# VHH binders against BTB/POZ domain-containing protein 2 (btb2): the designs that were tried, part 29

Target 1, 284 residues: BTB/POZ domain-containing protein 2 (btb2), of Schizosaccharomyces pombe (o74778)
Amino acid sequence: MSMNSSTEISQEPSIMKPVSSISSFVFNAGFLQGTFSDTTLIIKGETYHLHALFLGRSPVLLQKLIENNPKGDVHYTIEVETEDPYVTKESCLFVLSTLYCDSPRIPAEVNVCSVLAVSDLLGLDTLAFEASSLIEKSIRPETMESVIRFLDPNFEGLERLKMGMYPRFTSGLFNKAIQVMYNTLVSNWNTEYARLLCNLPFEVIKDLLESDKLTVGASSMARYKLANEIVKMRASFRKQNHIEGKGDESVVLAFDEGSRGIQLVHIAPGAESRRKIWKATSVR
Key: E = the ipSAE of ESMFold2; O = the ipSAE of ESMFold2 at other seeds; V2 = 0.75 times the mean of E and O plus 0.25 times the DockQ between their complexes.

## First folded at step 17 (VHH; framework vhh_7n9e_1)

Design p03 (from m05 with A108L; at its last look DockQ between E and O 0.78; V2 from the best seeds 0.00; counts 0 for: pae O 2.5 > 2)
Fold by ESMFold2, look of step 17:
Structure p03 (fold): chain B 284 residues (1-284), chain A 122 residues (1-122)
Amino acid sequence: as target 1 above (284 residues)
Amino acid sequence: DVQLVESGGGLVQAGGSLRLSCAASGFTFSDYGMYWGRQAPGKGREWVSGITYSGTNIAYASSVKGRFTISRDNAKNTLYLQMNNLKPEDTALYYCARDQGDASESDLYDYWGQGTQVTVSS
């Protein structure tokens, strides 16, 4: 009959502490060196010599291991095809290394957007969520353009922006980006946000500039002037980059009951005419 | 220190519902994303659902999408998981976790709760 649990010690025994763990050896010899690798993994033309046991922690790779070797041969060759530009060798190396770790952490020097892309590709939901959380925390004027580009790399428009390219993990990022822009647009429109504002869909620009969540100076005239500067900037961008067939944009003064406001108007191609400033008196 | 305490588990018949809670303390709850994981008997841990610090980005494992709803109440420092249409394969120890924080944090240990048992009878 035992008097104490295995974790309860009444004496202070002295033993040598291990300097390294078995997991450290497996990571260095296995992942880093490829010792006793049994799998050739190909992602986007890059080759990795790895171990099916660890790769099986990815549901995507597990399925491919099963499909590629139904008879249980000694060596596996599997391929994951993608045209995703965010899937890079550096981020594949990082994400694959996490399959050899107990508690991986995304470090600052790795591109988090690419980590999300690879994690989603490989079905690694915890890591993909961690990446999406980091991206959301990083949303600020200096990073806004890169985040928006990540959500819609092919300039598909508002519906893509709302979902992003990895909808399970990115569908809320655009809304957060818009919330940040309400508080930072006035200070950054002609600097950090200049190119971003030129590339955003008109309906996003319209909603931003017309929103009561955006505070611009003391009057609707300040908002009108800012909106005109942004519209001019967008027009110059389209001309400089030979972007055609998008029509023209203008800003008019518009008022509700006791409200200061503007309206951004999109003018269809071929109907681009000089627009007089519309001025309205208060309706009583 | 960081503490996460889950509650709300129990025995329920298939098709039933449970609401799990995770009480958080020892850190600024609103600064961190939170997620639920589960571990079924004899299986590895499975990520279930996550919600970012702002609440604007929510994700679900495909096995629970449409049946489970994650939410948070920053005023109460509490994370929730509403589980509907429960199935026997949902039987597991459910635990909440905090995300890693920002990339500048170097702490290498996971912040997990004790877990709350959910058992779904057929």
Scores: ipSAE 0.595, ipTM 0.868, lowest interface PAE 2.0, mean pLDDT 84
Fold by ESMFold2 at other seeds, look of step 17:
Structure p03 (fold): chain B 284 residues (1-284), chain A 122 residues (1-122)
Amino acid sequence: as target 1 above (284 residues)
Amino acid sequence: DVQLVESGGGLVQAGGSLRLSCAASGFTFSDYGMYWGRQAPGKGREWVSGITYSGTNIAYASSVKGRFTISRDNAKNTLYLQMNNLKPEDTALYYCARDQGDASESDLYDYWGQGTQVTVSS
C-alpha cells in the first residue's frame, strides 16, 4: 500500500488552533469529530465512526477487532447485535464516549438503565456497577414501576425480578425496592403504586402484606382493610384488561405469630364457590 | 479530603486465604458504593468486586466469583474483601475505590487508595 498519508481536510493547517490538553483533543477531535477514524462500528443498525485504539478498552469490542482483523488492517468493520430495547442510540453514544475519557461520570440527564444495558453489553464492568448504584439510589415511589419494569420487562415473575436482566449488576435491586415499599406502601398503594401492585406476582403481594416489616395502623383490622383494597384493585385490573385463568385472591384473618393477623390466599380457578363457605364467615 | 487505606495483603501459598480491609475517612461512607480493583504486572487495571451503599447489591468479576466475598461495615467505615482459594493469577496490587456518588457531584477524582500487595506462590 501507499506510504503517502491520505487525508481530506478542507481547512488549512495554519487555521487550526491546537487544543490545550491531550484529553480535550482526544474527546473533541477524536470522539466528537471522528478525525482519523479507522473503525466502522454497528450496533442495532446504527453506525459509529470511531477509533480501534479507544474501542479496545471494551473487552467485547477488542475481541471483535482481533477476530475480524487479526493483521491490524488500516480499517475495521465490527458489529454488535442485540434486541435489548434498553440499548438506544443516545445511550450507546454516551457509553462509547466513556472509552475516550479516563474517569467518566454518568450525568443526571442520561437514562441510567440504558447505560447499564450498554455497559453490560460491552463488558464495561466499572460503568455497569456505577449505573446500578445510581439506579438503587433512585428507587422511590415515583420511580418504582419503571425500576420493576427494568428488572422484569416481560412479566416473567419472581425469579426474574430477583435477578433482573443483567444479573451480575441487578440481583440486589429487587430486594432494595421491597425495602423501600415497606416504608412507602401505606401512603402510595392507591396512587403511585396502583398499577405496579396490579402487575406484581401474587407471591410478592402476599409476602409484602403479611410481613412484620410493614406497619399498617395499630391493629390487624387496618392491615386487613388495606389488603382487601389491594386484592380488589388487582381483581378489577384483571377484568379491565381481560386477564383470565388466574383464579381469585382473598384475605382471611389469621391467628399465628408470623402473619401479623392476616393471610392472603389464592383460590384456584373453578374452586371459588366451594371454598368461600369455609374461608369467610358466612351466615347460612 | 477523602482517604482510603488498604491493609491485609501479604505472601500466601496457593489455596490459602487473606482478608483485605479498606479504612475510609473524609466522607460519609454509608452514602457511597465501594469497589475493589487490582493491578498485576502485564495486565491492566481490573475491576474485582463492588457493593452498593446499602449493601443490598453485590457484584463480582467472573474470575473471582465463588472465591471472593465483598462486605462492608458502615459503623466502622470499613470495606472488606475475603479472598479464599487463592491462585497465582490473583497476585496483584489490590486497591479500594469509591463510586461517583450522585450525578451532580463535581469533584470525585483521586478517591482510591494506594493499595496493598497480595502475592500468591505455588
Scores: ipSAE 0.545, ipTM 0.838, lowest interface PAE 2.5, mean pLDDT 84
ESMFold2 (binder alone), look of step 17: mean pLDDT 80; pTM 0.804

Design p04 (from m05 with S54T; at its last look DockQ between E and O 0.47; V2 from the best seeds 0.00; counts 0 for: pae E 14.4 > 2)
Fold by ESMFold2 at other seeds, look of step 17:
Structure p04 (fold): chain B 284 residues (1-284), chain A 122 residues (1-122)
Amino acid sequence: as target 1 above (284 residues)
Amino acid sequence: DVQLVESGGGLVQAGGSLRLSCAASGFTFSDYGMYWGRQAPGKGREWVSGITYTGTNIAYASSVKGRFTISRDNAKNTLYLQMNNLKPEDTALYYCARDQGDASESDAYDYWGQGTQVTVSS
């Protein structure tokens, strides 16, 4: 009756309480299927149809959502630009999926280095830290080359190696890698470490082989012989791969404080060319 | 059973300092990375700082870098957070957490403590 209801005070209707199965619906229907997606997210040319409510859990994506108002519609379009080769579609999918989960975990099947890269890009510091912790725990002879490549993917040298590409989370990883190498170099130098040792900067090789923390054999000559083998291996690698402009390397005997009886020596690229010019002009 | 117990919170004036402790039990502390998080009233949980299992790698949220220092004592199974130059924005329930470990779990539960309240007045 309309007369009956016209004087009533509105009352709150009964509403169902949430059940535990909603998390499964959110992940499967929302993330996996894109049901009711309201956001087009673009990362490195890849498109993701997702939900602003969940994307807002990333500080980076939240800021972009706030800044990008739709033109008379409810759909968001946001873009994250990067040239980082570790930002891949597979790792973006995994990291974005964690925004739809209560307590996500990084499984062994994903590339943890790429997870760190995407997590850093999206400002997900907890996940980035979890990734860095896993990488540190994984450092061993079998993984060493991939970890070192991750720290310095563009072969920039020692300063990049010390910080890595994501300094907030990677700055200590190189030091840990070197500590592992002190204990594993002698048994792995010509096997698991062979290619790695050929590609490391000379300064790293010098510090490693001259260090008191590295113990080689029972005699002082054992260190000299190992250092020569590694220098020879590096020279052969450069010749086989036609790498020029790196100069020459050698090992000499030295008896001083922390050298352990050897010194690695490098002749800078191009140093001999100036002597040839003087020689050519003097012979006329 | 993993157990994390925070302490050292309290009321402090802006610009002041506090040192938080997290006592860990029920797992091998030295095998895990640890971190601090916080939850301000009406807001979600925020990551504050983390330290890997050796203590070699340390990370901070940008909002606390230079003011907070994380450390660990593996012999005492204790995680610490030294908080200097505190601001009203730092007011929150602070909790410690263990990293995920190397075992996959079906449950999506992090190992968190109950937290210790830090209130920065003014």
Scores: ipSAE 0.497, ipTM 0.824, lowest interface PAE 2.8, mean pLDDT 83
Fold by ESMFold2, look of step 17:
Structure p04 (fold): chain B 284 residues (1-284), chain A 122 residues (1-122)
Amino acid sequence: as target 1 above (284 residues)
Amino acid sequence: DVQLVESGGGLVQAGGSLRLSCAASGFTFSDYGMYWGRQAPGKGREWVSGITYTGTNIAYASSVKGRFTISRDNAKNTLYLQMNNLKPEDTALYYCARDQGDASESDAYDYWGQGTQVTVSS
């Protein structure tokens, strides 16, 4: 259907304008202005003056409203506790505002990882999935470190990386990140990926550098050289940051199928360390 | 114009299986994440499962994990939901929906179909 004539008013108040839809009125008068707010919501020490009717669109907040006002008092006070560093004031404000809208957009200026964290906290599965989709689309050399850090903020290792901190929505993001790295490692290993490669578990580095999916140069020795540079970079990182007790890492030549001529080995503290050019290996 | 048409619903005994289909048209299907939702009698809308545009990330509601499997066929512009070990509480109107995409204005709103009824008898 054709719409009415173009909008004739271009200088409307930023706070409120003539009602053209219920959604616009609810967002501006309700969320932005707090008109007739009936609920004090507390998340990580921040206070929000909001409306139980709209907060009830969150399954988590609805349950808390019911639990904390069994006698139907005129004002609600509810609290959501979390120690999650990705739950920030800015992300809470945005996610709460979506309860006053239908199908809101996630703007570019918000931290999408934090939106996912708050959405999961509040049981907003559709928004959490949308945030995960945007994270997946954003995986590039420039963003790789932040995505990997989001998946494993405490450096727990491969198990955490595979699932992330919100497994219902973050499972599979690590695999996508690795797929991107196969095509971007050679150009970025000592720049955008330098810190990332130093912090990744040895198992991940080994699988990445031994993989048939990684293409390195035309020379049969190009992969060996790259792997040694990365291992050296990781060793320097451990020394510079006083990380001890992890043993050493080494690259050896290996001529079995699927290793593409190299094998990365982890040498326990005190084991003999030798420079080698090649080694026959067996796969168990 | 975006169109989503669900099919494959019906009446089934508890413990049975159904496969839902969602035929998509009017947009580039492979550019969008998709999800299934449901609305049971007397309850609000519930998100069931989602799949990203590449299929790399798949998520399920805890109530259906292990029993339902979402998939997509980008060549046929079709989204699927395989539902196994159905329970009476799975009775609902099931609908598919398109995710917001890359934040362009035309991609900011969910598009969803009219739904297909699934009824699970005891």
Scores: ipSAE 0.000, ipTM 0.319, lowest interface PAE 14.4, mean pLDDT 80
ESMFold2 (binder alone), look of step 17: mean pLDDT 80; pTM 0.806

Design p05 (from m05 with A103V; at its last look DockQ between E and O 0.88; V2 from the best seeds 0.00; counts 0 for: pae E 2.1 > 2)
Fold by ESMFold2 at other seeds, look of step 18:
Structure p05 (fold): chain B 284 residues (1-284), chain A 122 residues (1-122)
Amino acid sequence: as target 1 above (284 residues)
Amino acid sequence: DVQLVESGGGLVQAGGSLRLSCAASGFTFSDYGMYWGRQAPGKGREWVSGITYSGTNIAYASSVKGRFTISRDNAKNTLYLQMNNLKPEDTALYYCARDQGDVSESDAYDYWGQGTQVTVSS
């Protein structure tokens, strides 16, 4: 026979609302001390002893927890597979620790690029966005090469650069990098940017040097000189590193195109390699 | 004081549109990335869309991509969310938030708005 709640004395128990002090306790006792851990998590061969309740805040880890307890065991064992070199033990520890607190901050001592990589892997979109925003703010001559390498670590080319390795969060970073380069190229092309400029696709170099957003001296001859120095630096880099099959590059004056004044030309791989002096052409 | 005030919510039929606004004050708006989040009754907070301080990098949750458009007007210190083709599962309290800024910031206060209710009927 079931109880009839309308006949018995009705009583609603008083339940405490969550308070912020419990989140501090959970971080210290749970994450730092491992008290009552119920889950073995494996990422890239590293093992973490953690708690399913908090790991479940990651959509990726929640799915794996659901899939991997078919026999009613009280202990979970889950694995996340990745070949991503930016997923590191240090960044995994940091990102996993954020599951144990309410308002995580990315501190200066962690590698923000690796935080983005782990956050994307675990489906932590707020943290991934925070990381991408910090990377964008960090773009300057001293950091430019590392940011560009993060976007295209395998030197795949322009399409990879435009998207990065985590396109939901990195698709705008290359455009921002180019904006910064317009203001900093002249002072840094042979120093902070030297190696970077040698590794950038020709299409990027052409658009950068031909753009009216780039200011080089008072005349088209200054821009022509700079463009030739960069093209020569790129050719020397290819020779020094035994890179073949990329074709040749040259610079032509283009006086009928207003203040831009130059055109960069690429002779495709396998094309005739005759030395040529280009005639300036109208693009308008 | 950092202050974020959302507006533009309401009741709308499925397939309809709404435009949310977030008025910001108490900080240099153009120095910070901004994002929208939402919280449905009985559910946790869900990140919806973010836009970096310069506006050059924009991200969307997969559930809203192609239907929602985030934008900002730094001259007006305002963040926007254009929501098209609304579905009943978009029903939530929508709030705007500021990103953490610099890695060295240690401000004690949360940077969320009060929220504006969006209700999508079938």
Scores: ipSAE 0.624, ipTM 0.873, lowest interface PAE 1.8, mean pLDDT 85
Fold by ESMFold2, look of step 17:
Structure p05 (fold): chain B 284 residues (1-284), chain A 122 residues (1-122)
Amino acid sequence: as target 1 above (284 residues)
Amino acid sequence: DVQLVESGGGLVQAGGSLRLSCAASGFTFSDYGMYWGRQAPGKGREWVSGITYSGTNIAYASSVKGRFTISRDNAKNTLYLQMNNLKPEDTALYYCARDQGDVSESDAYDYWGQGTQVTVSS
């Protein structure tokens, strides 16, 4: 919709068309060099010398600028406090740089999970959604453990997994991860998924292995064998890492049950304390 | 070659409903996440809602959650926004946008439509 400057004059000017370098100048002189910076921004002890005009594109930073300069002083000093380990210097630099550009693109070199964390912290909903969309597209066996860890970094369990740490943008990611696992578990259970399967809540393992959406060979015995191997792997992991108080797990055949011929059973702690010498209810 | 065309805007009384549509062409619609934004008179652009390529992850701005519903029809290459219980502060130019795609994609993700006006009276 730009009317070329050549139409402003009956004859075309000596140059073919005007060159706009405002975006390049703003980014290089402003963001990279800090020319005429008016704001000291502190995030997790890192200091950034930036410009209130551009920082105001973040609703969170705008509010802090207003709160810390009600009199309209010349220089702003603002701090954003967080203990989120996904908020890193590298991701803060990237996200802050997007305030100096229009139509930013998240490049392959940045940690997209950290971009989501910083974008959410700064109220940059478009960028947070873009990051969440990229994370969803990246879900595959090689990335599955890192995505699941991102959703539940403190091992809180199923309810945290379903929401993630940034619920507005991560609440669908666990469902997508499970959908991918239905198609990839058999080929990856003892390799890419080994550590992940050891750390997932029992409820998730049970639902995954009992589901009709999981295809394991042609018979219920193939599913039974796989489920036993995973249960054994989980038990070995707990022993090697001194993880106690989780009780025992077993797999039983369930030919008259609607669970694809198997049922995973968890014997809660305390209910089994008197049986620790022998485990007749466990299935190897 | 990417084109996004919004429609369904208009004048509506407070408490009313509107359904916005965004017709997409020039790309494989089902491979991309989509979102709605809006721009009120004299204000900057505000992200409203997004839906990922698979439809499994949906997000809303806090100001519209519970009142607006985003959806997509991949067979029709169309994005929708159902807007209920409209308020005067919802008055804005509404536009749809495509996400950036994969991190390896070279194209910019600033493809958005020209918008459709929503005006909420009284």
Scores: ipSAE 0.634, ipTM 0.876, lowest interface PAE 1.9, mean pLDDT 84
ESMFold2 (binder alone), look of step 17: mean pLDDT 81; pTM 0.815
ESMFold2 at other seeds, look of step 17: ipSAE 0.620; ipTM 0.875
ESMFold2, look of step 18: ipSAE 0.583; ipTM 0.861
ESMFold2 (binder alone), look of step 18: mean pLDDT 81; pTM 0.813

Design p06 (from m05 with Y53S N57S Q100S; at its last look DockQ between E and O 0.06; V2 from the best seeds 0.00; counts 0 for: pae O 20.8 > 2, placed apart)
Fold by ESMFold2 at other seeds, look of step 17:
Structure p06 (fold): chain B 284 residues (1-284), chain A 122 residues (1-122)
Amino acid sequence: as target 1 above (284 residues)
Amino acid sequence: DVQLVESGGGLVQAGGSLRLSCAASGFTFSDYGMYWGRQAPGKGREWVSGITSSGTSIAYASSVKGRFTISRDNAKNTLYLQMNNLKPEDTALYYCARDSGDASESDAYDYWGQGTQVTVSS
């Protein structure tokens, strides 16, 4: 009744199998229910009761855990500050949940732009790259405005568009969007793209409409007419929204200048005044 | 009832000049871009020059650049084409046209006149 002879390797005791897998227990009891939580995490005013062991898989959260507990306290309270509107409770819950499992998959139901934003905030580069890849694959006329707004939510201009709000992961998405527009502009300019074209910087509109990669009908006149429609639409938008001091835009036929037979021209305030003065002096 | 009536054509010797006019009625002239085109017998239509509704932007075909000048007077509802240093190859029926303003149209122009004949002899 002694274990002295029962410790032989050939008679290792049978180990009772757990009711559920360790990964299932960790996710359900740990993440979903907060069982044994040791950390209060605050992001943008929302509170999460989580576990330092798993949060440490985020380089950003690990650093905050280390800073918060130099003396080895039992409970952690850490905060991540942000004003980023793409950081939402729903996206934080999803991204935090990925710390509790292997090889997470971004489901179609989540906002992938918000996943990228939270992943960048928490230093989760692999997940951020995967989110960016999904955004790139989703670029089409129906999503174009939302992708462009994500890159430049305040329409700051071309330099912001080229980099996006998360440059390590969003640089180049604008160029991909422009490539899609070359093939879809003619059929979507007055529908899916109407508001987008009104809000894009003039230089983007100019480069798009002058490009050899854009095919518009069989003649330079077709391109000229499309460009005039878009310029008119932009002018009406500025008038309707009381946007002043931007000058005017116009389109000229420009054979032999190396463009696709048109040039878009920004007419600075005052150019028409010089013509008026010249006209008045020419009659006298 | 949109109408465009061209005038000012005629016979001229090579090196000479003519001024064409296009009187517009039946629409708000100042709201539309306008064009001059020409057609010689047995050839298709050739675009010659265009001008925006405000008159601030002007373009020419390479074959007439530097010799022809387009202008408009929105108060008189009239489009003009000053043609200088005329050549025999400028012989054609010249017509003015209104920009269609609709990218879905298969024709770049939605209205044009019957034209005025310009004949340039060597």
Scores: ipSAE 0.000, ipTM 0.116, lowest interface PAE 20.8, mean pLDDT 79
Fold by ESMFold2, look of step 17:
Structure p06 (fold): chain B 284 residues (1-284), chain A 122 residues (1-122)
Amino acid sequence: as target 1 above (284 residues)
Amino acid sequence: DVQLVESGGGLVQAGGSLRLSCAASGFTFSDYGMYWGRQAPGKGREWVSGITSSGTSIAYASSVKGRFTISRDNAKNTLYLQMNNLKPEDTALYYCARDSGDASESDAYDYWGQGTQVTVSS
């Protein structure tokens, strides 16, 4: 841009027009090429050459930038430490790129679970909520195991499943997954769901199979048979994988509220199962 | 109709052994849990031992644990009770029963046989 003298009058100043759109230049020259980069960002040992102005759109990165430049240095070096296995190089690249865009979208080919993990790490709540919404919409038999593992990757149990690893964004996803399973279990228990059912906590299996929301054939005998098959599959899985000392699981007939005529029982090692004592009976 | 026929009872001396059988007909035996019960003269009915339809889970009353063994052969539609180290207190009418299983049935009845007498003497 050129300046005119104070004695010259101009009705319409002429200024230099941009060579390309600002959004295209920012993304290509800035993010992709690192032109004018002033920040070295380190996440899980991977290095990114980026710009403090754009990184400051992350509340987490902004705090680190402020903390790491009290002397007015011309170059920032900041690090974000995490052991989260869902934080990957590919997901970091995508999420960081969204800081250079006005209205980023999550494309269909990215790992949405990893996007959620990085978005949470960097305090990008809107992107994390969008990722969670996409996960919920993707829940079906083919994806169920990956969604459940994302919620509880270390097999901690029911309380972890209910909250997930990122509670603000993943609470309630387990309930949605269970609702899908009520409609899809009978057709998928020995195929798409086989490994998943072997790894779910007993409490989840019990609640799922005893629920009146699950429809299994026309009678409680069909439900009893299915439940017994799943219990047998879980037992075979524990034997094949040398998992000992967990006791037994069984299916018995029951007439309790909400039991639908069956009860799944876990028998701890060294414990003895006690049947219901007696029912009213007659010979027909 | 459901039919359960017990056999193998008799008179035995204390410390002896006896094996009871229960022949089942009129239903798909492999779909139902089964149990043994007993009733001594002048006493109420006592549950003795139960087994699931697949045989994967077994339970015993405390009074018989370690002495009695329940088993089933689904191919032969037969339930068994092996009774060892019998005591005079085991004297009773022993019967097998089919556990109820169909939630759509309004009555939810167990079916039982007529029983077989076991008498244990000193």
Scores: ipSAE 0.000, ipTM 0.132, lowest interface PAE 15.4, mean pLDDT 80
ESMFold2 (binder alone), look of step 17: mean pLDDT 81; pTM 0.802

